VHH binders against Glutamate 5-kinase (proB). Designs and how they scored, part 4

Target 1, 356 residues: Glutamate 5-kinase (proB), of Aquifex aeolicus (o67209)
Amino acid sequence: MRIVFKIGSNLLETDEGDIDLSFLSKLAEGIKKLHSFGDKVLIVSSGAVLSGAKKLGIKEKPKDLTLKQALASVGQSYLMHLYDTIFSNYGLKVGQVLLTKDVFSKEKEERFKNAKSTLEKLLELGVVPVINENDAVAVEELVFGDNDFLAVYVSFMVNADLLVIFSSAGGLKDDKDRIIPVVEDIEKVFKYVRGTGTSFGTGGMRSKLEATRLATTLNIPVIITSKEENILDLRNLKTKGTLFKPSKRKLRNALKVIATLEEPKGIIVVDRGAQEALKAGKSLLPAGVVSVQGNFKRGDVVSIQNEEGLIIGKGKVNFSSEEIEKIKGLKTSEVRKLLNTTKDEVIHRDNMVIFL

## First folded at step 22 (VHH; from p6 with S102A)

Design k2
Fold by OpenDDE, fold request of step 26:
Structure k2 (fold): chain B 356 residues (1-356), chain A 123 residues (1-123)
Amino acid sequence: as target 1 above (356 residues)
Amino acid sequence: QVQLVESGGGVVQPGRSLRLSCAASGFTFDDYAMGWYRQAPGKQRELVASISGSGGSTNYADSVKGRFTISRDNSKNTMYLQMNSLKPEDTAVYYCARGVYARYAGYTYYDYWGQGTQVTVSS
């Protein structure tokens, strides 16, 4: 079993502002046990900038990119020192892998492959990879908005069997402030974090759910839990937090690439009828298109949005944005005549990922 | 910890102006898009305006276009909403929100919210 642990910056710090060495020790002990079962574990860490600031005694938030990058450098070094020191007490070896957003791009496949190979080799060697964003060299365009997504991407990269996200919340809570133990359909629980109703979820949970949505679409189960979790129990998907089951729809590898490595170049808005058709496994037809946003070409990947503004899917288009603008709302017979094409669908089902 | 604190709300007569402020802390402010939401009694929360991290791009709901202006001062970690020509229908709790770009989906969602500030437009 391959397990990815995502650890946020707030979890690495104590209330006093120190690094939570107790938690790291617990993690190490747990990982050692998992290793005894033949499991492979990866850690997606965070908090490099904050750690650097602390190390240097800088109390003020960095105002410029250069300082932030420098702090990340110092902080990451310090974090790795702690990981190495603590994990060594349990006979574990750690390796550092720093990634930028561009590593997860279809256009830069070599970088993805290299990173994957490195992680695989580390796992082969029995090393625990510690992954973080390469903030020291990252510019705005290369920065992951949240390490939650980095964790999902890493999970995808190594074909993880489980993604575990540690949270101070301990799990997803319902409107009665109760932890939901199991989520089969993530769309049904977004109401607890999207600001619909009487309770507004914590911003951190929204981001986690967004990442989780992608992960479950990729057929990866996700557990959101607290530092109090029994790590060994996670092997059996037993948690004190929330288990998000993977999508029942098995996603082909080619579609996983579309889902993860291809940034959408536009948005197609579809009507309710089309949405239902897509859920039923059908292709997107011009008749179901309401509007188009962006400038894209045939073969590009675009997002599919419903009329309520929710992104419901992603896929490779058979027509350009200009062409779609011309054929939106038209019947198949009209489309064929207008564009002199044999293609009937805007996005074929085989080239489409549905997130719902 | 991410913190957003709204200020500037109040009671005004129709046609008057208000300026809301949102003080942000606990994150790199300029790395994130920001937005203003509002929620009127009995209605759903709706996006009023959004602004990119750099401040170079802005978007407005149709209902406030031409009347409201969103801006930000990244040196002060503060976002603003200038509300002109206020109408009774603008009465709502206004919330500051942090936006996150989801690369895989190509859209921005809002994850953190302030406590809100009440804006009341009444004669």
Scores: ipSAE 0.594, ipTM 0.822, lowest interface PAE 0.8, mean pLDDT 92
Fold by OpenDDE, look of step 22:
Structure k2 (fold): chain B 356 residues (1-356), chain A 123 residues (1-123)
Amino acid sequence: as target 1 above (356 residues)
Amino acid sequence: QVQLVESGGGVVQPGRSLRLSCAASGFTFDDYAMGWYRQAPGKQRELVASISGSGGSTNYADSVKGRFTISRDNSKNTMYLQMNSLKPEDTAVYYCARGVYARYAGYTYYDYWGQGTQVTVSS
């Protein structure tokens, strides 16, 4: 198995404000055991800026980009020192890989391939890659913001069998503050974090669910759990936290690329009927289009949004934004006449990813 | 910890104006889009207005276009909603929310919310 561990910055800290070396040791020990089973493990780490601030004795949260970058540099070095030191005690070797958002772009395929090759080689060598965002040189437009998504992208990149996200929450909690052990359909649990009704979810968990939705769509199971989790149990998808099962829909590789590497250039809003059709695996027809946002051309990837404002899918359009504006709500016969086209669908099912 | 605190709500007559404020703390304010939601009794919470981190881009619900203006002062970590020409149908609890852009999906979701402030428009 290939397993990706995502470790948030807050998990690397103790209540006293120090780096949680005990957790790192536990992780190392667990990974050692996983290696004995032939598993490959990658770590997506956070907390470079925070670690740098601590190392330098800076208590105030940096607001300046340059300072943040500098702190990230110091912090990343410090973190890697800790990883290397602690993991060495267990006979493990680590390698640093710093990534930026642009690595995960279809337009920059070479960067993706290079990063993938590096990770694959590290795994081949029996090395545990420690991945983090390259905060020291990243500009705002190249920042992931939350390493939850970085973890998903890394998981995609290496074809991970499991993504484990460590959280202080220990798992997804329901409205009674109980951890939900298994989630079959992630859309059904967003109500616990979307702030619907009188319940407002925590922002951290919302982010994790958003990332998890993408991961499960990519057919990667996700576990959200606490630091107290038995690492070895995770291999068997046993968790004290929440297991999110992968989508029942097997996604073709081409669609995975659409889901991950292509930034949408617009949004198509669809009606309820279209939503149901899409969920059933059908193509998006003009008749189901309510509105279009953005400026895009034929062949571009756009997001699909329902009337409630939820993104429900992503796909390549057969029509430009201008054309869609003209044909929205029309029947196929009308569309053909109006645009002198043989295309019946706005987005063909073969070029569409549904997140539902 | 992330904290959003709304203020400025109250009872006003139709046609009058209110200005809501949202004080944000616990995060880098200018890194995040922000938004105002409202929830009327018996209705679902709806996005009223949104603003980008820099303040350069704004969006409004059709129902409030031309009447409401969202703005922010990043130096003060504060977001505002100027509500003019208020109508009875604007009566709701208004919530401040932090927005996060999801790159893969090309949309902004909101992850933190304030406690809300009541706005009542009544003659």
Scores: ipSAE 0.429, ipTM 0.709, lowest interface PAE 1.1, mean pLDDT 91
Fold by ESMFold2, last read:
Structure k2 (fold): chain B 356 residues (1-356), chain A 123 residues (1-123)
Amino acid sequence: as target 1 above (356 residues)
Amino acid sequence: QVQLVESGGGVVQPGRSLRLSCAASGFTFDDYAMGWYRQAPGKQRELVASISGSGGSTNYADSVKGRFTISRDNSKNTMYLQMNSLKPEDTAVYYCARGVYARYAGYTYYDYWGQGTQVTVSS
């Protein structure tokens, strides 16, 4: 099995703000055992900026990008030293891999292939890759955030069989503050992280659920759990946390690429009837279109959004944004006459990914 | 740890102005978009205004365009909502929220929220 572990900055710290060496040792011991079963393990780790701030005696998070990048440089070195030292005690070798967003772009396919080849070679050599965002040279306005999406993109890149996200929450909790052991339909649990005005600490779970939804759409199961987890149980999908089952919709690889590597050029808002039809595997018809956002051409990838603002899918359009504005709400015969085309669907079912 | 603390709410007469503030801590403020949401009694939360990390792009709900102005001071880690010409329908709890751009889906979602500040517009 290929297993990706995601470890956030807050999980790497003790209550006193030091790096949690006990957890790293537990993880190393677990990984050694997983290796004995023939499993391959990758780690997506945060904490470089925080580790740098700690090492330099800076008490608050950096307010400007240049300081953040400098702290990442200091902290990444220190963090990797700790991984290497502790993992070496268990006979494990680690390899640092730093990535930026542009690696996960269809437009820069050669960078994706190079990163993939590096990770594959590291696994072949019995090395545990430790992957982080390259904060020291990341100059784009937005980054990966808390690395939850980086973990999903890495999981896609290496065809992971399981993504495990460690969280201080220990799993997804319902409105009675109980861990939900298994989630089959992730749409139904977003309510526990939306509209929450009274529960602190649930905001980070929103990002984890967004990332989890993408991962399960890619047919990758996800476990969200705590440091108290039994690492070996995870290979059997047994957890004290929450197991998110993969989507039952098996995606062609081309659709997985659309879901991950292609940034949408716009948004099409659909009504409830269309949402249910799409969920049932039907194409998107003009009658179900409420509005169009953005400027895009025939063949472009767009996001599909419901009237509540939830992104429910992605797909390639058969019509431009201007054409869709003209045909929304029209019958098939009217569309064919108005646009002189044989295409009836705004997005054909075979070119569509549904996240629901 | 991410914290968002709203202030500046209160009771005000129609036609008057109010300025909300959101103090942010626990993250690099400049890296994130920010938004103001509101929730009237019996209604769903709605996005009122949003602002990019740099402050160069803003967006407003139709119901507040021309009356409300969102701004941010990245040196103080603070976002503001200037609310002019207030109407009774603006009565709501106003929430500060941190925005994350989901590149795979082409949209911004909001991951951390403040506890809210009450704005009441009545005579």
Scores: ipSAE 0.466, ipTM 0.731, lowest interface PAE 2.2, mean pLDDT 85

Design k2
Fold by ESMFold2, fold request of step 26:
Structure k2 (fold): chain B 356 residues (1-356), chain A 123 residues (1-123)
Amino acid sequence: as target 1 above (356 residues)
Amino acid sequence: QVQLVESGGGVVQPGRSLRLSCAASGFTFDDYAMGWYRQAPGKQRELVASISGSGGSTNYADSVKGRFTISRDNSKNTMYLQMNSLKPEDTAVYYCARGVYARYAGYTYYDYWGQGTQVTVSS
C-alpha cells in the first residue's frame, strides 16, 4: 500500500510555537510499523520558512519574497536535519525532494516522468521521500500555498492508495462542531467551509476540502485527522477523523490528466439544471450555459463553475469562447444553423471530469 | 496562525465615503490574493473587490465599479477598500478574505476570513 502523509506548517508546531518533535517521533514509529507490513510511505511537508524563521530568531512571517526565499533556504536544511535525526532512531532513511509547480504540467511531461521515476526509485530503495515545494526558487504565482495540493499531485504521481492530511481541526466538522466520520459526497459538505466562519474557524479546512475533492475524484481516499491519530489504523481506513471516500466514477487516465495536469484556459458558468445533468453523467449543452470567462479555443480545457462560484468540473470544449457566447441558451437546431456545425454539446461527457 | 482584522466601518450618509482597512498577520502577505466580501442580512456573501498578491491586478463587482477602489500596502501587511459615493444598497458587513489560486481549476477561492466590519449607509 502506498500512503502519502501531508504535514502542514501549523501542525509542525506545538501550542507553544516550537517544532513538535514528539509528533515527528510518533510518525516515525508508525511508519516503521507500516514498513513492516510492506507499505511504502511518502511525506509531503511544509515548514521550511517557519523552521528558518525560528532558527534565526525571527518571530514574524516574512514580508517580502526575497526574505521568504532566504528563510526557506535556512529552514529546509534544519527541517530535513530533524526528519533525518528522528527517523534514523527508527532505522528509517529519508530523502529530500524539492519540486516546483511546473513539474505538474502537461506541457512539461518529461519533468513529470523524471520526478515520478525518482520517487519510485526512492521507494524501491526503502527510503521515505520527504517532499516540499522548492521555496528558494519559487515565485508567488507558482507556489502551492500550504502544500495540500502538492500532496494530491504527489499522490497522483505515485498512484497512492491513501492520502492522509494532518490537521489541528482533527477532521471536518458539521454545523454543531461535531467531526463527520465519513463523507461520501463532498459537494454536500462544502457548505461548512464556503465563505463562513472566522480566521480561526474554517480557514485551512477550505483548502483541505478543495484538495480532497481533487484527490477523491482521482479515486484516492483521503483521511483528515489530528496528530492524536493512531498511525497504524490508517492503513485500514480507520480514523478518529474524517474519511473521504473515493469517487464511484472510474476515470480513465486521460481524464485524470485533464483533472490534474491541464490548467484550464477559462471558466463556463452553468445553471442548476445543467449541474444536475452533469452530475448524472450527461454532456454540457448550450442551454445550460449562463456565462463564459476567459479566451479559449476549440479543444481547450476549461473549468465548469456553478452560479454559487464552486468549481464542479473540467472538460475539453467543442467550441471557442466566442462561439459559446453566441450559442449559450440556444437549442440544438439553432446552434447547428448559427455555427454550421454537427456538434451540439459544449463539452461532451467523454471529455469531462466532474468533481461532485 | 492566520489573522485578518477589519476596521474603518461605521454609519455614513448617502454620497459620503469610507475607507476600510484589513490588517493581516500569520502568513506571507505578498504570496496571496486578497478580497473584500460583503453580506447584507438574509443575503449571500458576495465578492466586492479582489486584488492580486503583487497588487497589479484588481477586479470589482459591477455594482461598485467606479465607486470603490481596492489597494494593498505589502510593506504594512494591509489591504484597503476606498468606498466613495456610498448608497443605502452598500449597507452590509464587510469581510476581508485571503485568496488562494487553485491552479488545477483556474480560479481563486478564499480560505481565511476576518470577523467583519459593519457599514451602514442611511439618513
Scores: ipSAE 0.434, ipTM 0.705, lowest interface PAE 2.4, mean pLDDT 85
Fold by OpenDDE, look of step 24:
Structure k2 (fold): chain B 356 residues (1-356), chain A 123 residues (1-123)
Amino acid sequence: as target 1 above (356 residues)
Amino acid sequence: QVQLVESGGGVVQPGRSLRLSCAASGFTFDDYAMGWYRQAPGKQRELVASISGSGGSTNYADSVKGRFTISRDNSKNTMYLQMNSLKPEDTAVYYCARGVYARYAGYTYYDYWGQGTQVTVSS
């Protein structure tokens, strides 16, 4: 079993603002046990900039990019020192892997392959990879934005069997502040974080759910739980937190690539009818297209958005943005006549991933 | 620890201007896109305006385009919404929100929200 642990920056700190060495120890102990079962474990860590600031005694939040990068460098070194020190106490070896967004690009497949190979080799060697964003060199264009997503991408990269996201919330809570133990359909629980009326859920949980939705779409189960969780129980998908079951839809590898490695070149907005059709497994037809955003060509990957602004899918288009603008809302017969084409669908179902 | 605090709301007459402010803390402000939402009574919350982390890119709802201006001062961890030519239909609670770009989907979702500030436009 391959397990990815995502540890946010806030979880690496105690209430007093110190690094939570106790949690790291617990994690190490748990991982050791997992290793005894033949499991492979990867850690996606955060908090490099913050750790660097602490190490250098800088209290003010850095506003300058160069300073942030420098702090990330110092902080990452410090974090790895802590990981190495603590994990060594349990006979575990750690390896650092720093990634940027561009590693997860279809256009630069070699980067993805190299990173994957490195992780695989580390796992082969019995090493626990500690992955973080390469903040020291990252610019806005290369930033993941949230390590929750980095964890999902890493999980995808190594074909993880389980993604565990640690959260101070301990799990997804319902409107009565009760932890939901199992979620089969993640869309049904977004109401607890998107807020109704003037009340909104915790922002951190929203991010986690967004990432979780991608993960479950990729057929990776996700557990959101607290630091108090028994690590060994996670192997059996037992948790005091929330288990998100993978989507019932088994995605082909090609669609997984579309979902993860293809940055969308535009957005197609679809009407409610089309949304329902897509949910039912049908192709996207021009008649269901409300609007198109961006400049893209045939064969490009675009996001599908509903009228409410929710991204509901992603896929390869059979028409350019210009063509779609011309054919949106038209019937198939009209489309064929107008464009002199045999294609009936804007996006074929075989080239589409739906997140609903 | 993430906090967003709106201010500047109030009651104004149609045609007047109002400037909202959002003070952010608990995160690296310039790393995140920000946005303003509003919610009128009985209506859904809607995005009014958004701004990139650097402030170089802005987006507006059609209903406010040309009247509202979103801006930010990263040195002060503050975002602003200048609202000109206010209309009664602009009456709502306005919320500041932190945006996160989802690469896989090519869109920005908002994860943290302020408490909101009431804007009332009435004669």
Scores: ipSAE 0.232, ipTM 0.598, lowest interface PAE 2.0, mean pLDDT 90
Fold by OpenDDE, last read:
Order: structure tokens, then sequence, then C-alpha cells
Structure k2 (fold): chain B 356 residues (1-356), chain A 123 residues (1-123)
């Protein structure tokens, strides 16, 4: 079993402002046990900038990118020192892998392959990879923002069997502030964090759910839990937090690539009828298209949005943005005549990922 | 802790201008897109304007395009909304929000919100 642990910056910090060494020790102990079962574990860490600031005694927030990058450098070094020191006490070895967003781009396939190879080799060597964003060199266009998505992308990269996100919340809570133990359909619980119900989740939980949505779409189960979790129980998907089950839709590898590595070049807005059709596994037809945003060519990947503004899918288009603008709302017969084409679908079901 | 605090709201006559400010703390400000939402009485909250982390790109709702300008000063961890040529239909509670770009899906979701500031446009 391959397990990815996502550790947020807030979890690495104690209330006193120090690094939570007790949690790291617990993590190490748990990982050692997992290793005894032959499991492979990766850690997606965070908090480099904050750690750097603390290490240098800088109390002021960085005012410029260069300072932030420098602090990240110092902080990452310090974090790795802690990981190495603590994990060594349990006979574990760690390796550092710093990634930027561009590593997860289809256009930069070599970067992805290299990173994947490195992680695989580390796992082969029995090393626990500690992954973090390469903040020291990252610019805005290369920044994830938070490491929840990084964790999902890493999970995808290494074909993880489970993603575990540690949270101070301990899990997803319902409108009565109760942890939901199991989520079968993540769309049904977004109401707790999107402000559509009586309960509004924390911002942090929203981000976690957004990442979780992608992960489950990729057929990866996700557990959101607290630092109090029994690490060994996670092997059996037993948690004190929330288990998000993977999507029932089994994605082919090609579609997983579309889902993760291809940044959409536009958006197609679809009507309610089309949305339901897509959920049922059908192709997107011109008749169901309401509007088009962006400039893209045939073969490009675009996002699919419903009328409420929710992104519901992603896929490779058979028509350009200009063509779709002309054929939106038209029947198949009209489309064929207008464009002199044999293609009936804007996006074929085989080239489409539905997130719902 | 992420904190967003709006200011600058008030009561103005049609055609007048207001400038809203949003003070952000508890996170690396320039790593995140930001946005302004508004919620009028009896209506749903809607995105008014958004700005990228660097401030290099902006987007506006059609209803405010040409009248409103979103900007940010990353050195001050502050975002602004300059509202010109205000109309009665602009009356709403305006919210500052932190945006996260979901690269895989090509959209920005907003995860943290301020408490809002009331803007009333009335003769």
Amino acid sequence: as target 1 above (356 residues)
Amino acid sequence: QVQLVESGGGVVQPGRSLRLSCAASGFTFDDYAMGWYRQAPGKQRELVASISGSGGSTNYADSVKGRFTISRDNSKNTMYLQMNSLKPEDTAVYYCARGVYARYAGYTYYDYWGQGTQVTVSS
C-alpha cells in the first residue's frame, strides 16, 4: 500500500510557536509500523517560509518575493533537519524532493517523469520522501498556494492507494458540528463549506475538499483526520476523521492525465440537460452548450461548467472555440451542415472527465 | 489565522465613488488571488471582481465593468476596490475573499471571507 501524508504548516507548529516534535515522532513511529507491513509512505510537508522566519528570528512578514524565497530556503533546510533527526530515531531515512507547479504539466513531461522516477527510486530504497513546494525558486505562476493540491498531484504521480490529510478540524463537520465519518459523494457535502447551508466550513476545509474532489475523481480515497489519529488504523481505512470514498467512475490513465496535467484552455458552459447527460456518461453535444469562454483549438482540453458556475468536468474538444460559438445550441443535423463535419460531439465521452 | 477585514463602505448618492479596502493577515498574501463579492438583499452572493496574486490580471463582472477597479498592494497586504459611478443596484454588502486557483480545473475558488462592509447607494 502506498500512502501519502499531507502535513499542514499549522500542524507542525505548536501553540507556543515551536515545531511540534511530538507529532513528528508519532508520525515516524507510525510510518515505521507501516513499513513493517511493506507499505510505502510519502510525506507532503509545508511551512518552509514560516520555519525560516522563526529560525532567523524574523518576526516581520516578508515584504518581497526575494525575502520570502530566502526564508523558504532556510526554513526548508531546518525542516529537513528535524525530519531527519526525528525519523532517524526510529530507523527511518528521509529524502527531500522539492517541486513546483510546472512539474505537473503535460507540456513539461520530462519534469514530471524525472520527479516520478526520483520518488520511485526513493521508495525502492526504503526512504520516506518528504515533498514540499520549491518556494525558494518559485514564482507566482509556479506556486500551488497550499499543499493540499500538491498532495493530490503527488498521490497521482506515485499511484497512491490512500491520501491522508491531517487537519486541526479532525474531519469534515456537518451543520451540527459533528464529524462525518464517511462520504460517498463529495458533492453532497460541499454545502457545509460553500456557504449554501446553515453551516459554513472553515476556509481550510474548503481547500481540502477541493483537493479531495480531484483525488476521489482519480479513484484515490482520502482521509481527513487529526494529529490524534492512529496511523496504523489507516491501513484499513479506519479513521477518527472522515473517509472520502473514491469515485465510482473508474478513470483510464489517459483521462487521469487530462484531469491533472492539462491546464484547461477554456470553459464550456452547459445547460442542465447536458449536465445530466454528462453525469449519465454521455458525450457533450452542441445542443447542450450555452456559452464558450477562451480561445482554444481542436484537440485542446477545456473545463466544463454548469449554469451555476460549478466546474463539473474536463475534456478534449473536437471543435475550436470559434466553431463552438457557431454551433452552440444547434442540433446535430444543423452542425453537420454548418461546419461540414462528421463529428457530432463537442467532447466525446472517451475524452472527458466528470467530477460529479 | 487567516483574517480579512473590509473597510470603506458607506452611504453615497448615485454617481458618487467609494473605495473599499481589505486588510489581509495570517497568510502569504501575494501567493493568492483575491476577490470582491457582494450580496444584495434577497439575492445571492456574486463575484464582482478578482485579481491575481501579483496583480497582473484582473476580471470584472459585466455589471461593474468600466466602473469598478480592483487593485492590490502586496507590500501592505491590502486589496482595494475603487467603485465609480455608483448605482442604486450596487447596494449590497461587499465581501473580501481569498482565492485559490485550481489549476486542474482552470478556475478560482474562494476559501476565506471577510465579515463584509455595507455599501448603500441612495438618493
Scores: ipSAE 0.588, ipTM 0.815, lowest interface PAE 0.8, mean pLDDT 92

Design k2
Fold by OpenDDE, last read:
Structure k2 (fold): chain B 356 residues (1-356), chain A 123 residues (1-123)
Amino acid sequence: as target 1 above (356 residues)
Amino acid sequence: QVQLVESGGGVVQPGRSLRLSCAASGFTFDDYAMGWYRQAPGKQRELVASISGSGGSTNYADSVKGRFTISRDNSKNTMYLQMNSLKPEDTAVYYCARGVYARYAGYTYYDYWGQGTQVTVSS
């Protein structure tokens, strides 16, 4: 079993503002046990800037990009020192891998392959990879923004069997502040974090759910839990937190690439009828298109949005944005006549990922 | 703890101007896109304007384009919404929100919200 652990910055910090060494020890001990079962574990870490600031005694939050980058450098070094020191006590070896967003781009396939190869080799060597964003050199365009997504991308990269996100919240909470133990359909629980209900501002959990949505679409189960979790129980998907089950729809590998590595170049808004059709596994037809956003060409990947503003899918288009603007809402016969085309679908089902 | 606090709302006559402010704390302000939402009585909450972390990119709803201007001062951890030529239809509670770009989906979702400030445009 391959397991990815995502550790947030706030979890590495004690109430006194120090690094939580006890938690790291717990992780190490747990990972040692997992290794005894033949499991492979990767850690997606965070908190480099914060750690650097602490190490240097800087109390003020850095506003300057250069300072942030410098602090990330110092902090990452310090974090790795802690990982190495603590894990060594349990006979574990760690390796550092720093990634930027561009590593997860179809246009830069070589970078993806190289990173994957490195991680695979580390795992082969019995090393625990510690992954973090390369904040020291990252610019805004290359920033993930949240390591929750980095964890999902890493999980995809190494074909993880489980993604575990540690959270101070301990799990997804319902409107009564109770942890939901199991989520079969993640779309049904977004109401607790999207601000469509009675509660607004569940920021940290919203991000986690967004990432989790992608992960489950990729057929990866996700557990959101606290530092108090029994790590060994995770092998059996037993948790004190929330288990998000993978999508029942098995996604082909080619579509996983579309889902993860291709940034959409536009958005197609579809009507309710089309949404239902897509959910049923049908192609997107011009008649179901309400509007188009962005400038894209035939063959580009775009996101599919419903009328409520929710992204429900992603796929390769058979028509340009300009063409779609002309044919939106039209019947197939009208489209053929207008564009002198034999293509009937805006997006074919075989080139489409549905997140619903 | 992430906090967003709106201010500057009030009652104004049509054609007048208001400037809303959002004070942010508890996170690295310039690392996040920000946005203004509004919710009119009996209507759904809608995005009014958004701004990138650096402030270099802005977007507006069609209904407010040319009248509203979103801006931010990262040195002060504050976002603004200048509302000119106000109309009765602009009456709503306005909310400040923190945005996160989801690369895989090509959209920005908002994870933290303020309590809102009331804007009323009436003769």
Scores: ipSAE 0.524, ipTM 0.778, lowest interface PAE 1.0, mean pLDDT 91
Fold by ESMFold2, last read:
Formats: structure tokens, C-alpha cells, sequence
Structure k2 (fold): chain B 356 residues (1-356), chain A 123 residues (1-123)
């Protein structure tokens, strides 16, 4: 069984701001036991920038990229030293892997394959890879965002059987502040994080749900839990937190690539009726299109968004952005005449991934 | 801890101007897109304007295009909304929000929000 653990920066620190050596030791002990069952484990770890800031006595978050990169360099070195030292006490070997976003691009597929081969070799050698974003050279305006998405991409890359996200929230909570133990339909739970206006952690759960939805669409179960968890129970999908079941829709590899490695060229906003039809496995028709964003051509991959702003899918379009502006809301007969084409669908069901 | 604090709201006459500010802390400000949303009573929140982390790309709702200008000063961790030629229809609570770009989906969603600042345009 392959299990990816994602550990956020605030989970690596105690309330006093020291590195939580007790948690690292608990994790190492649990991983040693998982290894005895033949499981393979990878860790996606955050916290390099914040750890570097703390070590250098810098209280403010970095304002510019150069300072952020310097702090990441200091903090990453320190964190890997602690991982190596603690894990060695349990007979575990760790290997540092730093990735950038361009590894997860269809246009640079060889970088993806090389990273995958490296991780596979590390697992073959009995090593626990410890993966982080390469913050020292990351130049994107929006990075992996607390590494939840990096954990999903790594899980896809290694065909993980389970992704576990450790969170101080301990799981997804409903509107009465109770942990939801099992989520079968992730669309139904976005309401607990959609449009919230507090600064205290709800926003972080929005990002975790976005990442979780991608993982479950890829047929990977996700557990969100706290560091109070029993590590061995997780291999049986038993948790004190929230289990997100994988989608029942089995995806072909081509659709998994569309979902992960193909960056969309635009967005098509659809109405509620179209959303229900897409969830039922139907193609996207012009009648269900509310609006189009971006500039794209026939054959490009676009995202599908509902009227509440949630991305609900991706797919290859049969029409350009300009053509869709002309035909949105029209019936198929009018589309064929206006564009002189035999195609009826904006996105055919066979070229579409639904995240719901 | 991520914190977004709006200021600059108030009561103003139609045709006048107002400048909103959003002070950000607890994260690396220039890594994130930012947005201004508004919510009139009984209506759902709508995006008014957004700006990329570098400030090089902006976007506006049609209803405010040409009248509102979003900007940011990354050295001060502050985003602004200059609101000119205000109309009664602009009356709403205005929220600043931190944007997260989801590369797999090609869109920005907003994960942290301020408390909001009231803008009232009336005689």
C-alpha cells in the first residue's frame, strides 16, 4: 500500500513555536510499523520559509521573493536535519525531494516522468521521500499554497492508495462544529467553506477541500485528521478525522492527465441544469452555457465552473471561445447552421472530467 | 495567522469618490492575488475587482469598469480600491479577499476574507 502524508508548517510546531519532536517521533514510529506490513510511505512537508524566519529571528512574513527564497533555504536545511535525525532513531532513511510546479505539466512530460522515476527508485530502496516545493527557485505568483496540491500531485505521480492530510482542524467540520466522519459527495460539503469570511482557519480548509476534490476525482481516498491520529489505523481507512471516499467514476488515464497536467486555457460557466446533466454523465451543450472566460481554440482544455464559482470539471472544447459566445443558449439545430458544423456539444462527455 | 483588515468605508454622496484599503498580515503578500468583493443586502457576494500578486494583471466587473481602480503596494502589504463616480447601486459591504490560483483548474478562488467595510452612497 502506498501512503502519502502531508504535514503543514503549523503541525510541525508546538504552541510555544518549537519543532514538535514528539509528533515527528510518533510519525516515524508509525511509518516503521507501516513498513513492516510492506507499505511504502512518502511525506509532503511544508514550513521551510516559516522555519527559516524563526531561526533568523524575523517576525514578519517575507515581503519579496528574494527574502522568501533565502528563508526557505535556511528552513529547509533545518527541517531535513530534524527529519533525518528523528527518523534514523527508528531505522528509517529519508531522501529530500524538492519540486517546482513545472514538473506537473503536460508540456514538460519528461520532467514528470523523471521525477516519478526518482520517487519510485527511492521507494524501491526503502527510503521515505520527504518532498517539498523548491521555494528557493519558485518564481510563480501563486505557489502550491501550503502544499496540499503538491501532495495530490505526488499522490497521482506515485499511484498512491491513500493521501492523509494532517491539519490542526482535525477534519472537516459541519455548521455545528462537529467533525464529519465520512464524505461520499464532496459537492455537498463545499457549503461549509464556500464564501466564509473569517480569518481563522476556514480559508485553509477551503484549499484542502479543493485539493481533496482533485484527489478523489483521481480515485485516491483522502483522510484529513489531526496529529492525535493512530497512524496504523489509517491503512484501513479508519480515522478520528474525515474520510473522503474516492469518486465512483473510474477515470481513463487520458482523463486523469486532463484533470492534473493540462492547464486550462479558459473557463465556461454553466447553469444548474447543465451541472446536473454533467454529473449524470451527459455532454455539455450550448444551451447550458452562461458565460465564457479566456481566449481559447477548438481542442483546448477549459475548466467548467458553476454559478457559485466552484470549478466542477474540465474538458476539451469542440468550439473556440469566440464561437461559444455566438452559440451559447442556442439549440443544436441553430448551432449547426450558424457555424456550419455537425458538432452539437461544447464538450463531449468522453473528453470531460467531472470533479463532483 | 492570516489577517485582512479593510478600512476607508463610509457614507458618501453620489458622484463622489472613496478609497478603500486592505491591510494584510500573516502571509507573504506578493505571492497571492487579491480581490475586492461586495455584498448588497439580500444579494450574494460578487467580485468587483481582482489583481495579481505582482500587480501586473487586473480584472473588473462590468458594473464598475472605468470607475474603480484596484492597486496594491507590496512594500506596505496593502491593497486598494479607488472608487470614483459612486452610484447608489454601489452601496454594499466591501470585503477584501486573498486569492489562490489553482493551476490544475486555471482559476482563482478566495480562501481568506476580511470583516468588511460598509460603503453607503446616498444623499
Amino acid sequence: as target 1 above (356 residues)
Amino acid sequence: QVQLVESGGGVVQPGRSLRLSCAASGFTFDDYAMGWYRQAPGKQRELVASISGSGGSTNYADSVKGRFTISRDNSKNTMYLQMNSLKPEDTAVYYCARGVYARYAGYTYYDYWGQGTQVTVSS
Scores: ipSAE 0.458, ipTM 0.725, lowest interface PAE 2.3, mean pLDDT 85

